# Miniprotein binders against q9vhn3: the designs that were tried, part 1

Every score and structure here is a prediction.

Target 1, 154 residues: q9vhn3
Amino acid sequence: MDPDDDLVLENEAEEIERLQLPEELKKPIDPEEEDERVARIEFNCSGCEMHEMVHYFGRKPPFALGVIYPEDNYVMRDPFQPPPPRWQSKPEYYIAMGTKCSICSKTVCKDPGCSFYYTASFCLPCGKEELKNWPPEAQARIRKQMSVSQGRQT
Structure headers, positions and changes below count from the first letter of each chain, unless a header shows other numbers.
F, E and O are the ipSAE of ESMFold2-Fast, ESMFold2 and OpenDDE, as the mean of both directions, binder to target and target to binder. V2 is 0.75 times the mean of E and O plus 0.25 times the DockQ between their complexes.
Where letters were taken out, [cut] stands.

## First folded at step 5 (miniprotein)

Design B7
Fold by ESMFold2, look of step 7:
Structure B7 (fold): chain B 154 residues (1-154), chain A 100 residues (1-100)
Amino acid sequence: as target 1 above (154 residues)
Amino acid sequence: SETVVVIITGSDPEELERALERIIEEALRLGAEVTVRVEDGTIVVIVRNLDEETARRIAEEARELAERLGVEVTVIIVKGLSEEEAFRLAWELLKRLEEE
């Protein structure tokens, strides 16, 4: 049998909570906010075929209040949702698409077949070289992660 | 890598927002990847890309925060779950709690 709760969870996995984080400054609109809504930043993953236009590159996307990434991220907001005014408590949906490799600066998506994270984000080629300098237990874990993400287990 | 699943519930929206903000802030400070999913007044925070020691610290801090703010927090540390698998685990736990 196919559990209905499994499908409901799957369909709503990307939804951000209805909570609007506290903001003391309320403004209805300005020209810079309108420019921010336009997806002008090109994201091309160097490890796969992924190509998207995204809204923000950095550590603290203004449309995702209270979220600070450990590294600069390419972040996309949902283009089919109207932008809520900052003074309203409506949530805004967003997706972190990827980062830049901490060694070579190539853009990679968050798919385990394209990048991985250990103290910093790495594309697979740079990560494989950097892995050699890590403790043996860390090397083993990352190699297992890479083999699962890149190999078909049968 | 370890995954920490934090399920936050409570009746006060402001306390829920404070708890969420602090958990996200701490996780990001420690270099983790954070995803937030929310359904029908329940906040699920999925913290990924952690080693075992860091995962235990986040879990302990989340429990201490819940006690301080008076919100209910369920914290689960699991191995090697994807974002989707962690979310499904959290939802299954919520259904069990709802049926109790």
Scores: ipSAE 0.000, ipTM 0.108, lowest interface PAE 20.1, mean pLDDT 63
Fold by OpenDDE base, look of step 7:
Structure B7 (fold): chain B 154 residues (1-154), chain A 100 residues (1-100)
Amino acid sequence: as target 1 above (154 residues)
Amino acid sequence: SETVVVIITGSDPEELERALERIIEEALRLGAEVTVRVEDGTIVVIVRNLDEETARRIAEEARELAERLGVEVTVIIVKGLSEEEAFRLAWELLKRLEEE
């Protein structure tokens, strides 16, 4: 009754290590491309506690292909969107965060509780003063916006 | 608030530009905020934070322009969209229109 030769499975561990797919050399993201994706512009809304870092301030965000604003906007790349393949000129998703008040130059977000637009962007305090100079229809629209924004804070 | 999405398509760049200018002029006259996106001969105009009456007026003007200038205009009025969401909607619609 020949002794059961214990098949020492020692060699299977080395073969598993060889089948480790070469770590896909994450092509080093060009340091210049990584730098362009870092949000470097501070956005602070004067009307609320919103504070964010954004990628662009101006009328034509380069990552939002073909988008043109009537005035300078703070614009952020969508943080959840993967970078488009280099070979595809696909527009990136973006968020327009806010603008500057046309009168006092304070930064405001696009929330109806912080700003409104009529011919230009206004913070609520400046807009309330200018409202008196606007057509009645415009006044009514802005008053409605202000009433809705105040109702959400209760 | 309502958002008007206007998609302008056509073969003549000059007609497209004229259509865009008129839509912008009307929106500006009404004091509305306009954002424009131009890509591959298609113009998308987003007019946001409108009341229902103003939105209808802009929509009607855009449709009338299509008839006068011979451009193709698709107009949608949607409630509660961000600018980005409105552009996404426009592009989704364009894709659908190209498949038909």
Scores: ipSAE 0.437, ipTM 0.805, lowest interface PAE 0.8, mean pLDDT 83

## First folded at step 7 (miniprotein)

Design D3
Fold by ESMFold2, look of step 7:
Order: structure tokens, then sequence, then C-alpha cells
Structure D3 (fold): chain B 154 residues (1-154), chain A 100 residues (1-100)
């Protein structure tokens, strides 16, 4: 191989630059504010095959001012957010898309046909097994909730 | 299922935090989902996936806590609200209370 061939590899460098993700975002030393502005987290619901890119996974999305979830949530932000008045919430177009099932860790959206919550979030298959161990009143409520969701739309 | 919207206001942040902790503890004991929004002097607690009996119990306990801890509490029970709709309701209630 001739040494001048290495000097003409600018084409490969340009391809790497075009496909390269911002290196500064791969190692956030600062607060994770820059990563929060770009939707880089993939969300795939295992129950309904919904697929979205979201902005945050955790309990305290910084762009949903002051909101705290009981478990990690996949949350997408509203990209059109003017500064809110003091007593008003930010524009309410942030969406908590879903969570991970507390048993199998599969991602599920918050649609009642895909997941439900009792003490923790469960996908329907895992939740149906856990349901058997809950108080009878809770079992009845959750079974009723699931039958209504499945009976309306599939 | 029903949703309880609890709005806690006050000037003492320690009393606000204590009230919040007690409401969260009760809701979690009942297996309910709790979502909290904290702002300057105002805390909104959304308790979701309740039945009528459990929602009324949480509302009554929130009002009792307000009396004991010396914070102001506004409680509303609604059916079928999403998280966003519950926060919008809380905002409307806060603005109506301030007008008075």
Amino acid sequence: as target 1 above (154 residues)
Amino acid sequence: SETVVVIITGSDPEELERALERIIEEALRLGAEVIVRVEDGTIVVIVRNLDEETAERIAEEAEELAERLGVEVEVTIVEGLSEQEAFRLAWELLYRLEEE
C-alpha cells in the first residue's frame, strides 16, 4: 500500500463527520440539559408496537417543571414552550409515554391495553400473574379496568 | 377509575413537605399512582387509579392533615382525567381561589 493513499482518505473522514454524533453529548460532564433538548431515547411499546423517540427516561424530567413520578418514565417534551406565568404549569404537551414493566423490564406505554399500575407498573402478561396475589378488591378493580380497555378497541 | 387532585399551599416549606409526605405515604399504601408537581409555595398531588371509596378516603385524610399541619388544602375528586387534564384542573382551581 502506497503512503499517499492515507493522505487521500479525506473521503472517509468526511463520511465519519456526516454520520458522527456530537461527541460532547456522548460524555455529558455538565448537567444533562443539552441531551434533554434532543429526542435521542428510543421508546418501543411491547404491547401495541408504538415507536417514538423521547427526550428523557427517569423520575424527574427537568422540562416538566417540578413533576416527580413514582418510577422511571419515558417522557417527551413539548418543543414549543414559551416561558410560563408564575402560577401556571408549562404548556401541557409533555407526555409520559410509558415505563418498564417491574417484572420483565419490557417497555410498555401507559395505554390501559398495554400496562397498568398497582404499587408498580406491569405489562399485561406479568400483571395478570401478579394480580392473583393482591387483595380481592384490587383484583376486581384491575380486572374491570383491563376488560373495558380491551373490549373498546383492539 | 378516579383521580384525586390535592392542591397544598402555604408559606412554610417544612409544613408543606410534611403534608406532602403524609399524602404520598397513604396513597402508596393503597397502591395508588402518585404524581407530584412542586412549585414555589404550591404543591399539586395527583393520585390516580382509585375507586370511589379509596378516593374519598384520600380526600378526607388530606383535609385532616391540612387542619393538623396548618396548611391550606383544596381537594377535588374527578373521574377519568389524564395526568395533563388533572394539572390543568389544578391550575384553574388555583386561579379561582386567588381571585377570591
Scores: ipSAE 0.224, ipTM 0.614, lowest interface PAE 4.1, mean pLDDT 72
Fold by OpenDDE base, look of step 7:
Structure D3 (fold): chain B 154 residues (1-154), chain A 100 residues (1-100)
Amino acid sequence: as target 1 above (154 residues)
Amino acid sequence: SETVVVIITGSDPEELERALERIIEEALRLGAEVIVRVEDGTIVVIVRNLDEETAERIAEEAEELAERLGVEVEVTIVEGLSEQEAFRLAWELLYRLEEE
């Protein structure tokens, strides 16, 4: 039982304790601040295969200060923008993904191939039916949008 | 599609609100999508997915409001802008106006 084995173990434990960064430098990221940056709302477009997690659904996204939508929007923070320094009120970049169809309430993205807007947002099927009730000028505008979107799918 | 970016500035909050309401009413009458940003006495109104004729009408209405309400209005019509690009444009325009 060689006496030399006991001295090596005590020195390793003290070195490990010194290498432990003081717990105080792990400022706990305020769980509330971390939670605000996690996208928790599922966005799934009924018109295409777009599926994303977003941060907000409503008319006034809190991270887009002062922005007001006419209707509820699915809005995500720009994933590539670093958080602004706390002292700088720089507007965060955001992306409005889509809305709900005003007729059938299906979620649609803002792509012209999935939705259009006239007084409210419509999915293409519902909008095609409602189009007949709109002024001729509005009909012409929407028909033009539909023709361009269909041309991109070919 | 055309996007109209309207920047409204003024010293009287009530006049700014009136100007905003008028622009919104006109845009809604035309069935256009409106996004608004209000910050520090400046209002940015973005009207999107317009045809050229409708965009011109909104622009004209916004310019007429400036004369009537005593607010400052800057109007820009741009083709094919996303919402984000439109706000970016508005900020770029605002910064240029502050440097002058």
Scores: ipSAE 0.495, ipTM 0.818, lowest interface PAE 0.6, mean pLDDT 82

## First folded at step 8 (miniprotein)

Design s59
Fold by ESMFold2, look of step 10:
Structure s59 (fold): chain B 154 residues (1-154), chain A 102 residues (1-102)
Amino acid sequence: as target 1 above (154 residues)
Amino acid sequence: SETVIVIITGDDPEELERALERIIEEALRLGAEVIVRVEDGTIVVLVRNLDEETAERIAELAEELAERLGVEVEVVIVEGLSEQEAFRLAWELLYRLEEEKE
């Protein structure tokens, strides 16, 4: 039996956009290669020189069973981690590489020198402007995080 | 930054959902990143990008919800763990809890 769809917490337009995004970027057409395991999505951080090929962009990566992100994330399988212990074989290892800035839509990695999260993800230029409008205690928390990672700003 | 790992289990799916929603609401008020993993009867919540004070606030809320709603809650505050490492720790804790129950 199908319960109410309110548990998904997504609307149909967002689901359609997520499904269409991989096709617009890159369309995998090689079924013999088991396309799920081929990294075909380009990830280029606008805040640094990082360029990676990743496996998924969206909120619910299929290889990260049951995981739901608050924003679309660029996610890759982690080839460098050992497999889980046999008694706990459910999860597959993965890495969330980055997201899009909620203001300018530029792609940024998770490094504190490139982006930070408060209510949404921001690249540093957009986030520094938005930070001015946040409560003083939130500003202090975020500035402290940024000063540890950057050479001079508070 | 700090991450609060909250593992919520219980018999009543409506009480599980109520606990999750209240944790999400407080995390959103703090501007924290919330990542959720939902599997049959178990909810794991990562509340990330906190400092010591805000992490303790989330942990205290989770404990209060356990008592008020009759759900079981395990709470761990960690620093410097990746999202993946935090979920892996949560799964190890959940596995131990399931063995004690069964």
Scores: ipSAE 0.496, ipTM 0.793, lowest interface PAE 2.0, mean pLDDT 77
Fold by OpenDDE base, look of step 10:
Structure s59 (fold): chain B 154 residues (1-154), chain A 102 residues (1-102)
Amino acid sequence: as target 1 above (154 residues)
Amino acid sequence: SETVIVIITGDDPEELERALERIIEEALRLGAEVIVRVEDGTIVVLVRNLDEETAERIAELAEELAERLGVEVEVVIVEGLSEQEAFRLAWELLYRLEEEKE
């Protein structure tokens, strides 16, 4: 077993464990938890001019009922939807803005012109370098995604 | 890019978790992004950043899991949807399915 295979397997196992349902999510979210409605976290995409204030950074946004991400995400409440009444157990609308590049830790939005995902999130510069190390099939998929994003910018 | 929406329902939480784990394992093998939402015993899994061929593979796997684990699975393959749009579609579909069962 190539040491790289063990690292991939360990990373996969850790990722599966991270995506496992926390016992806490088996409990109905207490509607009485007054989530801070003021966005206090600055989000600035390194790939574009997108700048927003968001409500949460992490894998489990409390206002996105039961949502779990594989990586820390910048998440904001949907500004166009009023919060549901406390008596109504309906999920709140939210917007996942972006993540951090797994290589350089720069913040990037989820726009295909700024980032892509393969096993982890990458900014375009870091991802282009890492792409060379990936299986040909994966490379082809990412190249297609990049071509579509460039076509939308024209 | 394609997104596979998998809606998993069932009475046994252990079987639901097993189904989820298997979907995550396959998605990770493919290098796909997985986003999970759990609410009231329903699991919605978004497998994102797929091509058409890999999306079909995930869909087939989900259908096979339903037969093996005794869970109910609904699968939708969508193109060009945001995360929010995909989840919205999943919940709309679930709501319609529940209305059809009443």
Scores: ipSAE 0.578, ipTM 0.856, lowest interface PAE 0.6, mean pLDDT 84

## First folded at step 10 (miniprotein)

Design M3
Fold by OpenDDE base, look of step 10:
Structure M3 (fold): chain B 154 residues (1-154), chain A 106 residues (1-106)
Amino acid sequence: as target 1 above (154 residues)
Amino acid sequence: EEDPSETVIVIIVGDDPEELEEALEEIVEEAERLGAEVIVRVEDGIIVVLVRNLDEETAERIAELAEELAERLGVEVTVVIVEGLSEQEAFRLAWELLYRLEEEKE
């Protein structure tokens, strides 16, 4: 596990906390908008120690305009926003943290060491069992992904 | 950790909403057939589709479909296959590509 990869999401969240301009420097945001900026949903990955507060759980995060997921995702606002391209009317930056396993409903992050996707998201234990029921081509693809993720953990 | 899977970024631009919708539907259908995760973003007549959790062979198949759709439906399609990118990084790359394409048209 290159310590830098787990550090990107955790460091982004921690750096978000550090780079959060003191509340005093936040321009008076409309009180209604302030409520939407507070992360109130707990995200806890069952596969790793990742624990975060997120802003949204669902398929269409309102702060990521036009984004649609195939399944409910835990989504947080990303404060580390590069300047929007000139053609973008609104800078919208977000991080999709994870989802629920389609079999056991446990929360998992999107890290290949915690989950994988085939028709739906699976935690590794449930996915390994379901893998046996999938087409051979699909099994080969997922096994390849799992082998790479396990190789980085050693 | 970087996702070891490949992501196909498909950017669809066109003047006819029906053609855009048809292109999106066909990409989604093929991706679903492959069991891939499809994340869609629609903004101001531009559709960005991320087809994720692919291997090299399946990524190429999605790319070929997207190119065929451009010819058949008359939409402008930009396709990029990327490895190891997060969703956020893939969308960021899509926007960077869109910006460059717009600058080249001016």
Scores: ipSAE 0.699, ipTM 0.888, lowest interface PAE 0.5, mean pLDDT 84
Fold by ESMFold2, look of step 14:
Structure M3 (fold): chain B 154 residues (1-154), chain A 106 residues (1-106)
Amino acid sequence: as target 1 above (154 residues)
Amino acid sequence: EEDPSETVIVIIVGDDPEELEEALEEIVEEAERLGAEVIVRVEDGIIVVLVRNLDEETAERIAELAEELAERLGVEVTVVIVEGLSEQEAFRLAWELLYRLEEEKE
């Protein structure tokens, strides 16, 4: 409650800490907080063998503060990235694993061999059919991207 | 003629929420017209927009629009075109740039 300037030094800092009961000892464990850290959503890519448990499905993952996707995404916390310091709210430590195809609703990961994005996310089979309906310049851009991805198997 | 796709990072800073919202809406509208994936990060006075799955020509079009918005709406805009960065790497770069720019204005 007081200014963030030089009022306390040395012995007073130690005594204040001793008089202040640690809040973590009194706060009950909130089951919802434990739930949020548990990956409960199954993600199975229909285009490959990727299978993961993820934390969220939707457009606004709560652990990726302020992030808004154009469509529902399967999002997990990145277990290998440290959280940022509290005063640095960005960037978030998360991974967007994949989406649902906008035509057939099959789940696909973001690997270009399984899906791509033009106006929406598509699995490769649906995307190849929809590509025929797109403007010529968009078709050229996407075909070039797909030929690199598909040329690896052919 | 190469994959991977390009991402345009647009950082929009301003004091007026209506100007920020208008700038965002115009970028999103153009990005959607190009079929690009748009991922937005919003905080008070700051909007970061990632426009993904572009090529060189379409990325430059988005960058040009962002610069025109800065002049017309009076918002501060920083634009970076990158290739091969993940979504998280792009946001990290955006915030590092923002922090450095705000520190220099003091």
Scores: ipSAE 0.643, ipTM 0.839, lowest interface PAE 1.0, mean pLDDT 76
Fold by OpenDDE base, look of step 14:
Structure M3 (fold): chain B 154 residues (1-154), chain A 106 residues (1-106)
Amino acid sequence: as target 1 above (154 residues)
Amino acid sequence: EEDPSETVIVIIVGDDPEELEEALEEIVEEAERLGAEVIVRVEDGIIVVLVRNLDEETAERIAELAEELAERLGVEVTVVIVEGLSEQEAFRLAWELLYRLEEEKE
């Protein structure tokens, strides 16, 4: 058992520790920037089982450059962002989840099975009642949309 | 689930901000008259308007208006009528079209 084998092992461990690239000091992500990336607004659709945490509620999401909605929308950052095309300065991907019903203020997703839009967003129960008060052309359009959404549930 | 409704994508490009604003206002007013959802994106002098929840007839009306605005105001307008696209997909398509139009101008 030659004594020379023990000296080689101690030097390799010290060399491995020196070759540990300094942990790139993760630039402290500004706690404010980290905070903006955390979804803090609860979205729960009253029409379906969709439940998500979203980043924004309003008409002008700051992470969707220049986007303006007619009504307050629940908007989340898209976590699965494809690389931006070369012509886009900022890869800001977002998902508009839903809105509030203009009559009952219940939260609804944008799925045709949960809501529709005519001058404003409506949940299906409220919209069905209001539909009777709308112009015939509008009624026909909305009924067509509703029929397609209901036909897929069968 | 594909939304059976049609979406009109209107891309407005021009050098005069007042002409761009007027074009946008007229499209929004017509869309509101039709009860359609209008989503607007303004970036670097380009306006992309999504007019959603339309049927075929109403989509054609918006498209015709957009074409008229191009002639009257001297703005460059690109109009596409699409079916079953999400908001995200519609905006993506708009940007793809814009990119192609820019490449054709160089």
Scores: ipSAE 0.698, ipTM 0.888, lowest interface PAE 0.5, mean pLDDT 85
Fold by ESMFold2, look of step 12:
Structure M3 (fold): chain B 154 residues (1-154), chain A 106 residues (1-106)
Amino acid sequence: as target 1 above (154 residues)
Amino acid sequence: EEDPSETVIVIIVGDDPEELEEALEEIVEEAERLGAEVIVRVEDGIIVVLVRNLDEETAERIAELAEELAERLGVEVTVVIVEGLSEQEAFRLAWELLYRLEEEKE
């Protein structure tokens, strides 16, 4: 075709690239950094209608360094406290809100009127059925815990 | 908000990571046999173990095990049994106890 037409097409492509800033000078916010500071995981307790947005679901929350749970927990970061030094962690910096029932997978908070732990976490309905198959001393321990709960049982 | 179940707080201090890990593993194994919830916080030379959802009898069994491990493994162990503390309150108490104990040893 016409050399002038080829030069015009090549020049337009170079003009577009020349108007753009170099990629190294553009430093957008890393979305993963925003995820650590933004509560994007929905937590709805099936036992008490509590609803919260939390930051993490798993066993080793990155903002609670050194902490290891026996099962996945919904963990909320306190947005008003700076992260403490690792050796000076404070309980108010994070809150473990709840877990999933090991039988039905419904989400439950840590309130003893909504869930309890024996070998795993259970919502009260599932736990009451599983309780019948546990050692007698474990049954007594858990039944006492449930009898102390007020206004939370259905 | 208080929970009437008992928590055993075990603070394990030592310079040898293998001794610390062995002590932790034995405590975790017994706690799991009892069906207790075990939450661990690990920092250099310090392990804090929360053994939760126990009654008085089972909490005493964990405490006795921890003290026997201290004698056998040569690690320093502090054990406290508490009722009605949250996970975060128990960890805070553990660190405050460690700080106070270190000041008394000076």
Scores: ipSAE 0.687, ipTM 0.858, lowest interface PAE 0.9, mean pLDDT 77

## First folded at step 12 (miniprotein)

Design N2
Fold by ESMFold2, look of step 14:
Structure N2 (fold): chain B 154 residues (1-154), chain A 117 residues (1-117)
Amino acid sequence: as target 1 above (154 residues)
Amino acid sequence: SPWEELFERLLEKEGDPSETVIVIIVGDDPEELEEALEEIVEEAERLGAEVIVRVEDGIIVVLVRNLDEETAERIAELAEELAERLGVEVTVVIVEGLSEQLAFRLAWELLYRLEEE
């Protein structure tokens, strides 16, 4: 045998065996964990064309350990892996997609062209009407944010 | 992976153009941590800012979002004052246009580097 051929053949055999999962890892996943990996909540942004299936709606997603939102959020998780341990958090494990407008309850994503936050989340139409009732400093801040967002889209 | 491709594609959407203050609070006394958090949250809510909190044993990460430069500096100054008064360790960073997921990633990278030192 050629030493290079022996190395390549052994390496390929090890790669094939490593690609196959051990019988222990193929045991059934806990039914509660499997159910949590299924996205059953429909998310449709009223401000754009975003449509996704998400896993959770609320303030404290169980798969984003320790995270607390100020209002209910539509949150999607990684469906392929269990939640990481608290001490080894992984921000890429989940995505907060959006909220409901505090006035009209329409679903909006976090894109500044669809919603903004001042004391609560607002879709742009409702937020523009409520803006008139806010302190002048807040009005200036929010108008600046909206102006930058619309300029960036164009 | 399929998830990483989806995550990346969703993050390609336009981000928040506002400023975020990242406050990392470290301490071994839960009462001191809670007091620091409460004062930051009260000021952030007075400013109308979105506050997202992540709590671990001995560590609190606070994202105060949807601010401008002036209001972000107010939160940062408060956080620094709390560190001196309460004796907790505080790290404060102001970032522009960063998504909340990426802000948490930055916070955890900073936390690991602080413990490495």
Scores: ipSAE 0.764, ipTM 0.875, lowest interface PAE 0.6, mean pLDDT 79
Fold by OpenDDE base, look of step 14:
Structure N2 (fold): chain B 154 residues (1-154), chain A 117 residues (1-117)
Amino acid sequence: as target 1 above (154 residues)
Amino acid sequence: SPWEELFERLLEKEGDPSETVIVIIVGDDPEELEEALEEIVEEAERLGAEVIVRVEDGIIVVLVRNLDEETAERIAELAEELAERLGVEVTVVIVEGLSEQLAFRLAWELLYRLEEE
């Protein structure tokens, strides 16, 4: 075992350590940008056990470029998605969790078992009460939606 | 990822049994695009449908949700008529049981395919 072989291995290990790309100095994420990535809005569905922290409540989530809702929505961004480079408008992955019932203002998720939409969002109890006031065609659509959603929960 | 798991769970839960009409409007004249959007929104509102709009760089994606088959077809017909009258390019897809997030994903995939053709 020639002593020269040990020296070459040590030099290769040192060269590999040198060739270790400098830990890309994680550019300190601007504290303001870090703050924007933390979900601070509590979402709690009144119809089910869904409880999440979300990033936005409103009609125009800033991280969902150009998206406009008819009503204020609770919107979560992907917390694990790296910020798109400024030059690449990659659509950020987001989830619209839910909204508030237009009658009672309780928070509901978009699950058909928790809410439905006709002209506005309703929780199931409020919506069932209002259903009788709607056009027959609308009632038929909503009843169909409700029947299918109940069938999936069994 | 934990997010993917959450997303999948939410997608399973949000499976709206209703139909969604995806309308993609492309054109060079912003006035024509605006007119097309306004007419689709007005019709959707008349139907009591949820309308979610995305406007970016001369492309409008409209999701008309909470429709039945008949009303979905009506929105599709309107979109086609608007294309002819206003000279905008319109792509319409009717999908059943699709969440908002998946609908937008599908719209983007369609846009990318249209750009490659």
Scores: ipSAE 0.588, ipTM 0.832, lowest interface PAE 0.6, mean pLDDT 82

